# VH-VL binders against q8ixk2r445to577, part 118

Target 1, 133 residues: q8ixk2r445to577
Amino acid sequence: FFGMLQNKGLTDYCFDYNPPDENQIVGHQVILYLCHGMGQNQFFEYTSQKEIRYNTHQPEGCIAVEAGMDTLIMHLCEETAPENQKFILQEDGSLFHEQSKKCVQAARKESSDSFVPLLRDCTNSDHQKWFFK

## First folded at step 7 (VH-VL)

Design gg8 (framework fv_recaticimab)
Fold by ESMFold2-Fast, scan of step 7:
Structure gg8 (fold): chain C 133 residues (1-133), chain A 119 residues (1-119), chain B 112 residues (1-112)
Amino acid sequence: as target 1 above (133 residues)
Amino acid sequence: QVQLVQSGAEVKKPGASVKVSCKASGYTFTDYRMHWVRQAPGQGLEWMGYINPDTGYTKYHQNFKDRVTMTRDTSISTAYMELSRLRSDDTAVYYCARYHRGLSWFDPWGQGTTVTVSS
Amino acid sequence: DIVMSQSPSSLSASVGDRVTITCKSSQSLLYTSNQKDYLAWYQQKPGKSPKLLIYWASTRESGVPDRFSGSGSGTDFTLTISSLQPEDFATYYCQQYFSYPTFGQGTKLEIK
């Protein structure tokens, strides 16, 4: 799969990554933003190694969650995907982070009108269901 | 041993299409990107684009975007590059080359396919 | 596109010589997070495909003789061949992989 990664519950929102410097693509948080349908900052590739790759900037980034954290951060892709970069996209649309045993949920950023993907206990909520468009 | 074997030489007329194949062996075909690079006689190396055999995603250089199509068949570990509306200046040796995921250099290269475009 | 420029375009040398080939990029190839330079060097003999010599600017590929060495960082890179051997007469290319691949124009190493 590849395309815009959209939320079923928060229906107008897609995964989005807009690093402040095109030569520094790692270390920043992945956000959710209104889907624009043009790819670019919202374009991701999901691989059989269970990686979510960011192809818009080079060198390529891979979404990861650091131990003890619940935010999705952009890291450099590795030759062999480390456990913190592995997400299982299930048939029901849930996006399961193997290392933490938690699911990616669309959530409102505290004290803000902004939305971000966060790791949460897995539920059958539409806010935890994702699909490529 | 990791190896890329390409199809044989082609002679085409201007306006025709050519489809070059690249068969991979000795590694998991879907674990590496497959890139295409060409070299006109006496000239340097020119990157054309790549395909990710795992997802089918392709990225083409702007100079080729309207004429090139890259595909793969995972059942036979083979990648294809089709170039349409051929011109005489498309005469070149066309190479496929494996590109490391996460680490990014070309190794190995196919032996090359000579494509000659003449009237 | 990142532009790669090689110098010289051709070079004449004798067996046993030390030769140096230079490569310059239009922007830095040093990624600050991992301190890696995204540059490779290839050797191409007439009628043959290119062969990887060096990656990460200075790491020799397995099986490449130690007379080949890469150096430099950022925008300026050098390939050095110490004690040139007969089989080393070939064309050499640098390639950046910081973005979509681009190659230098090549340096042809000829017998003097």
Scores: ipSAE 0.651, ipTM 0.879, lowest interface PAE 1.7, mean pLDDT 91

Design gg80 (framework fv_recaticimab)
Fold by ESMFold2-Fast, scan of step 7:
Structure gg80 (fold): chain C 133 residues (1-133), chain A 119 residues (1-119), chain B 112 residues (1-112)
Amino acid sequence: as target 1 above (133 residues)
Amino acid sequence: QVQLVQSGAEVKKPGASVKVSCKASGYTFTDYFMHWVRQAPGQGLEWMGYINPDTGYTKYHQNFKDRVTMTRDTSISTAYMELSRLRSDDTAVYYCARYHRGKAWFDPWGQGTTVTVSS
Amino acid sequence: DIVMSQSPSSLSASVGDRVTITCKSSQSLLYTSNQKDYLAWYQQKPGKSPKLLIYWASTRESGVPDRFSGSGSGTDFTLTISSLQPEDFATYYCQQYFSYPTFGQGTKLEIK
C-alpha cells in the first residue's frame, strides 16, 4: 500500500507529518490533518516488514511508538524493523501495534481541538479503521 | 510558471445557474487540491469548498452544499464550479485557488470571475 | 467554524509609518505536537486577487519584502509593516487553516 492514510470515521483526515524543523525529520509526533492531493507530508508506504514509512525525505522515517507511550512518533528506519515500528494493517482497516497489543485510533489530544493518532484498546470503532487513498 | 486562468464575467437572472472555469498550467493538475473562495462587493473572503482533481472527491461548506457542484476535466487541466438557484446576494467575485502542501494556505489564486445576479 | 476577528477594520497611515494589524481566533491554532500555528496573512489590492504574505504565523513567503512580519501564537496574531511604502495600501486578511479555511473580515489600509 502506498499513499495517504485516511481515517474511516474521521472522514477527510489523514496521517500527516510536518515537523517544526524541516531539516530534522525525527522525534516529533505524527498528527491528523485534512487530506490533500500534494503527497509529501501525507504520503506514506506500508511495507512488507509492517512499517509505515515516510519516504518524502532522506533519511527515511518510520512511525514508532515508544514503550509506555500512546503517541506515534517519527523515528529513523532500521535495516530490520524493531518491534515498536511494526503495525498490522488488518482486512477491516484496523492498524494493530504488535508490541503494545493496541490499535491506532483517531482522537482529540487532551485539552486541544487538534486530532492525532493514538494507541487505544482495540474496538470496532470506525475511528480505528484506516485505508490508503 | 504556475498560473490559474478563469473564465470571463457573467450576468445572470435570479434562479439561473452559473458555471465558472479555472484552467491550471505550469504544474501537474492532479497533484494539488483546488479550492473555491468568493468575495461579495466590499466584503471579505468566503470559502466554498474544494475538489481533489485526481479522484473527483469534493467537500463543500454547509452554506453552499445544496447549490454548488465542483467538477474537473483532467484532459484539459480545468476545474469548474457551478452555483445554482442564484440570488442577488450571490453577486461576487469567485476565485479558484491552489493550496500548498495540504496546509490550506492559497497560492496561486486565479484572477477572479465576476458574477452579477440582477433582475 | 473557527471565527477570525481582525482589528482595526480600517487604518489610515502615511508612507514611512509602522503599522500593526491584529487577528484573533475563537480557538487555539497551535498544534502542540509540531509547534506550528496554522495561520496565514494575505494582501489584496483593489481589483486583484489576494497574495500570500505569511504562513505558519511568522514565515514570510518568498519574494515578500522583509518590512512585513508576522508574530503571535495560539489565539492572538499580529501582522506588522515596519515602514509603509506606497504599494502597501491594500486590504489585509488573516486566514486559519487549523480546520476548513475561515478568514478575518479584513483590515483596509488607507493613505492618510
Scores: ipSAE 0.137, ipTM 0.746, lowest interface PAE 4.8, mean pLDDT 87

Design gg81 (framework fv_recaticimab)
Fold by ESMFold2-Fast, scan of step 7:
Structure gg81 (fold): chain C 133 residues (1-133), chain A 120 residues (1-120), chain B 112 residues (1-112)
Amino acid sequence: as target 1 above (133 residues)
Amino acid sequence: QVQLVQSGAEVKKPGASVKVSCKASGYTFTDYFMHWVRQAPGQGLEWMGYINPDTGYTKYHQNFKDRVTMTRDTSISTAYMELSRLRSDDTAVYYCARFPRYHGTAFDIWGQGTTVTVSS
Amino acid sequence: DIVMSQSPSSLSASVGDRVTITCKSSQSLLYTSNQKDYLAWYQQKPGKSPKLLIYWASTRESGVPDRFSGSGSGTDFTLTISSLQPEDFATYYCQQYFSYPTFGQGTKLEIK
């Protein structure tokens, strides 16, 4: 799959990556933003290695969650995907982070109007359901 | 036997367009990004952009984004780079080069280069 | 863009000499998660395409003679040719691939 990764519950919002410096794509948080499909910020590929790749950059970025954290951050992709970069996109649309055993949920960032994807205990909420558009 | 073979030399007038081809063989075409790099006479290497042959996604350097179009045809393992509104300072050798999606190396295979001369 | 600066722009040497070429980046090329420096070195002979010599700052490409070695980390990198051979007279380029590719301006190695 390659496209915009949209939330079923927060229906106007897509995964978005907009690093402040294109020369430093790693270490910044993945956000949710209104789906628009303009430019490179909202296009991701789900690979057979269970990676979510930001392949509009060279080298490609891969979404990761570091141990003990709940935010999705951009790492550089590796030849062999490390466990913290593996997400299982399930038939019901849930996006399961195998290393942490949690699911990606669309959530409001504390004290702001912005939205972000966060790891949360898995539920049947539409806010945890994702699809490629 | 991995190889990139480019189309032949071109002579163009200012304002014209040129389309260079790069045919890949000996590997899975979609496992590597295809980049384009040019070199003006006596000058260094200048990156222009790339295409992901699997998805068709392109990224162009800011200096070329208004004039360059990169495409590919997976059925014949060929990538294309078209540069429009040519100027005399576009005279250069244009190279295609592969880059692994899995970050195993760098630009390990290059085409032989296509000389583009822009003159009146 | 990440700016790459090479030194010297040219040098003259004799067969058998030890030669060093330096490359400096405007920001660190070290990715701390995998401890790799995203830097490559290329050799280009007149009328030919560039040839990959070194990637990951210090890993020799298959088929490249062991007289070529890369070293350095972060922002400062060196290519060394331990005992120059006649076929080594060429222009050498460093290239970062931590972000969209940028090249140093090149170092022309000339016979003395």
Scores: ipSAE 0.367, ipTM 0.823, lowest interface PAE 3.7, mean pLDDT 90

Design gg82 (framework fv_recaticimab)
Fold by ESMFold2-Fast, scan of step 7:
Structure gg82 (fold): chain C 133 residues (1-133), chain A 119 residues (1-119), chain B 112 residues (1-112)
Amino acid sequence: as target 1 above (133 residues)
Amino acid sequence: QVQLVQSGAEVKKPGASVKVSCKASGYTFTDYFMHWVRQAPGQGLEWMGYINPDTGYTKYHQNFKDRVTMTRDTSISTAYMELSRLRSDDTAVYYCARYHRAHSWFDPWGQGTTVTVSS
Amino acid sequence: DIVMSQSPSSLSASVGDRVTITCKSSQSLLYTSNQKDYLAWYQQKPGKSPKLLIYWASTRESGVPDRFSGSGSGTDFTLTISSLQPEDFATYYCQQYFSYPTFGQGTKLEIK
């Protein structure tokens, strides 16, 4: 699967990565932004290694969650995907981070009215359901 | 086996456009990004940009973004680089080079296309 | 852009000599998550395209002679040719792939 990764509950929002410096993609938080349909900073690929790749940069970025954290950040992709970069996209649209045993949920960013994907205990909430557009 | 073959030398007038082709063989064309790098006479290597042959996504270096267009035709495993509004300082050898998504170095390189811009 | 600086810009040597070329980056090329340095070395002979010699700073490409070796980490890297052969007179380039690719200025290896 590839395209814009959209939330079922927060229906107008897509995964978005817009680093402050376009030449330095590592270490910043993945956000949610209004889906614009243009690809670019919202174009992602779900791979057979269970990675979510940011395809519009070279080297490619891979979404990761570091131990003890709940935020999704951008790492560089590797030949063999490390465990912190593996997400299981389930039939019901849940995006399950196997290393932490938690699900990706659309949530409001602290001290802001913007939205971000965060790891939360898995529920049947539409805010935890994702699909490629 | 794995090979990139480029189109032949070009001589252009200032203000003209040039379109260089790069035909890939011996591997799955859409599995690797294709980059373009140029080299002016006696000078070093200058990165121009890349295309993802699978999606068609392009990224151009800021120095070229207003004049360069990169495209591909997956049916013939060929990438193209078009540079417009040519100036004398665009005289260079233009290379295409394969870039693996996980192993991000250049291998192989095309043989190069000499573009001469003169009045 | 990550700036790559090579030294020397030119070097005269004789067959059998040990040659070292250095490359410095404006920021670390060591990715701490995988402990790899995102640095490659290329050889370019007159009228030919560049040829990959070394990747991950120290891994020699298949088919490249044992006399070529890469070393260093972070911001300082070295390419060494232990016993220079006639076919080694060429220009050598380092390249970072930690971000969009940038090259050093090149080091021209000339016959003394």
Scores: ipSAE 0.407, ipTM 0.821, lowest interface PAE 2.8, mean pLDDT 90

Design gg83 (framework fv_recaticimab)
Fold by ESMFold2-Fast, scan of step 7:
Structure gg83 (fold): chain C 133 residues (1-133), chain A 119 residues (1-119), chain B 112 residues (1-112)
Amino acid sequence: as target 1 above (133 residues)
Amino acid sequence: QVQLVQSGAEVKKPGASVKVSCKASGYTFTDYFMHWVRQAPGQGLEWMGYINPDTGYTKYHQNFKDRVTMTRDTSISTAYMELSRLRSDDTAVYYCARYSRTKSWFDPWGQGTTVTVSS
Amino acid sequence: DIVMSQSPSSLSASVGDRVTITCKSSQSLLYTSNQKDYLAWYQQKPGKSPKLLIYWASTRESGVPDRFSGSGSGTDFTLTISSLQPEDFATYYCQQYFSYPTFGQGTKLEIK
């Protein structure tokens, strides 16, 4: 399924990707931005390979977390999804990153009024629960 | 090559409904969101909402939620905006505009449809 | 809604003049994680639809002459036309896309 990936606890915030250079899709952090409902850079696809794809540009981008990091970064999608690009969207809305054994949480960026998705220890917090709208 | 062509001018009485069409050509209709923006005579631009032509999903500005309906027909690459219970202050030029997710914002725009609401 | 305020509401200038239009937002349009200001500028000629000039506050749209430039960050933004040409007669609008789109009230430019 596909749509805007919205947070249950931080209501009205959605996954958003607006890199500094639109012609270079890879290497920048995924952010959380007010859900504007316009699709655009907030439209993602959750695939049968457990990827979160950004498919508004070709080649398609896939969200990944590099070893030892807690930020979600845009990578190029591969024919077979690597482990660092796999997220399990669970029935309770938790988004579980299998390789790190952590959950995606809506978090405030230090010293700013902006928000980002980060890997954190899994809890039952609504800030770790996501749904497609 | 990429064009948005809107239906012709309309004159309506207060309380009536108007349905404006926007026909897309020169690109894959379902790949881009279609937005609606209006402009009252001598005034600025006001965003009304959008439709995803692929899924039919819509988002409306709160000022229009109770009166606006946006639809599309993918077989003829046409988007529609229907505004009901018209008032004299709904007199405006109504634009459809394509929202590119990675290139440019509100580009291109349709030529506009003038809707006059008068007794 | 985020409120956008433009000044001046209108101005008259001669060909070759430098013109500055300002735009203020009721809250910051800067998203610090990507360092982008969610602001665009449009040009609208009488009887025609708006045309995109600038996005991300300072990035010029392809095909737009380099005499048009955007600057500013946060809540205060400026559109500058460095040397007016006759075809620049138009109304100019700023637009925020930090949230659902809202526009400034417009600045009408008359060239003599």
Scores: ipSAE 0.033, ipTM 0.640, lowest interface PAE 7.0, mean pLDDT 85

Design gg84 (framework fv_recaticimab)
Fold by ESMFold2-Fast, scan of step 7:
Structure gg84 (fold): chain C 133 residues (1-133), chain A 119 residues (1-119), chain B 112 residues (1-112)
Amino acid sequence: as target 1 above (133 residues)
Amino acid sequence: QVQLVQSGAEVKKPGASVKVSCKASGYTFTDYFMHWVRQAPGQGLEWMGYINPDTGYTKYHQNFKDRVTMTRDTSISTAYMELSRLRSDDTAVYYCARHYRGYTWFDPWGQGTTVTVSS
Amino acid sequence: DIVMSQSPSSLSASVGDRVTITCKSSQSLLYTSNQKDYLAWYQQKPGKSPKLLIYWASTRESGVPDRFSGSGSGTDFTLTISSLQPEDFATYYCQQYFSYPTFGQGTKLEIK
């Protein structure tokens, strides 16, 4: 799968990665932004190693969640995906983070009134359902 | 060179419908969302909605949702915006505009279509 | 809708002047995670379409003269023209793209 990773509940929003410095592709939070259909900062690949890969620039980035955290951060991809970079995309659209046993949910960030993907306890909410477009 | 060329000026009576066209050239028509923005005399710019030319999916601003229809014809790289049940306060210049660099700032814009609604 | 307010509604200036136009949003346009303000500025000459000048609050579009600069963050933004030229007499609009787009009312820049 590859393309724009769109939320079923928050239907106009897609995974988006636009770090402050284009030359520094790692270390910043993945956000949700209005789907634009143009690829670029919203183009992701779901790999056979269960990575969500961002490869607009070199080196390639892979989405990860650090232990004890709930935010999705861009890390460097590795030859063998570490546990914190593995997400199981299930048939119902759930995106399950193996290491934490939690699901990715579209959430509003109260302080900035913006939207971000966060790890939450798994539910059958459409805000936890994702698909490539 | 990327261009958006719109249809000519229209004069309509209240209650009528108007359909404005926007022909794209110089890029792959299906790669960019097409937005519609209007500007009433002496007023600011008002976003009306967009169409995804690849899928035909549309998103309309709630103020226009029951009166606007956006369509496209990929064979001629043309987007259309039809506004029905026209009122005098629909008098405006109507622009088509393209998404730029994956965000909703616009470049290019069409030249605009003046729609005058008067009895 | 996010409400955008511009001031002044109009101003008169002479060639060579420094002019500033202000834009305020009803809520912050800053994404904390990427430190970007989702704001653009456009120039519109009579009878013509808007032309993109600035995006990300302060980044000039290619081909836009360096006398145009944008500044500000969060809710308060400024467009500055450092040495006004004859071709700069136009109406200027700010636009947020933090959510579905909304525009300011415009600031008309007139010759003194």
Scores: ipSAE 0.256, ipTM 0.783, lowest interface PAE 4.0, mean pLDDT 88

Design gg85 (framework fv_recaticimab)
Fold by ESMFold2-Fast, scan of step 7:
Structure gg85 (fold): chain C 133 residues (1-133), chain A 119 residues (1-119), chain B 112 residues (1-112)
Amino acid sequence: as target 1 above (133 residues)
Amino acid sequence: QVQLVQSGAEVKKPGASVKVSCKASGYTFTDYYMHWVRQAPGQGLEWMGYINPNSGYTKYHQNFQDRVTMTRDTSISTAYMELSRLRSDDTAVYYCARFKYYGSGFDYWGQGTTVTVSS
Amino acid sequence: DIVMSQSPSSLSASVGDRVTITCKSSQSLLYSSNNKNYLAWYQQKPGKSPKLLIYWASTRESGVPDRFSGSGSGTDFTLTISSLQPEDFATYYCQQYYSYPTFGQGTKLEIK
């Protein structure tokens, strides 16, 4: 699959990567923003290695979760995908981060109104259901 | 070299419809969403909606949802905005505007189309 | 809708003056994850379309003179013109793109 990764509960919101420096693709958090599909900042590829790739510059970026964190951050893709970069898109639409045993949820950060994808305990909420458009 | 060129001024009666065009050049038409924004005389800017020129998908502001239709023709790189059941308070300058690549603002605007609805 | 409140509604100034225009949003425009405020500023001259001056609250658009600067974060934003030039007399608008776009009511900058 490739395209915009859209939330079922927050129907107008998609995965979005818009780092402070467009030439430096690593080290910043993935956000949720209104789905527009322009350019590559909302275009992601789901690979057979269970990676969510951001293919804007070389080397390619891969979404990862660092130990003890609940935020999705852009890392460099590896030749062999590390466990922290693997997400299982399940039949029900849940996006399961295998290493942490948690699901990606569209959520507000405690201290702000901004919606971001965060790791949370898996539930049957539409805010944890995702699809490629 | 990016240009958005709009159709000419229109004078309409209440209850009529108006269709404004916006011809894009200097970039790949299907790579940017086209938004429509209007401005009543002496007033501020009001967002109406957008169209994805690639797919034809549209999103309209609730205030216009039942009266506005946005379309495009990719063969001539032209977007259209049709507003029906015109009222006197629809008198405004209507702009098409391109949203900047990384979702950072409207970087190019058409010259505007004056629509006058008189009674 | 996110409401944008702009002040003052009009202001008179002379060439060479430092001018500040303020903009307040009804909710935060900051994505803390990327540290960007989804706020733009536009200049509009009579009979002309708006021109993008600043995006991400403080980033100048290409070709915009250095005398224009944007600042602020969250709900409170400021556009500053450090030394007014004759061509700067215009109406200025702030605009949020955190959600579907909404604009401030505008600030008309008049000579003298």
Scores: ipSAE 0.037, ipTM 0.692, lowest interface PAE 6.7, mean pLDDT 87

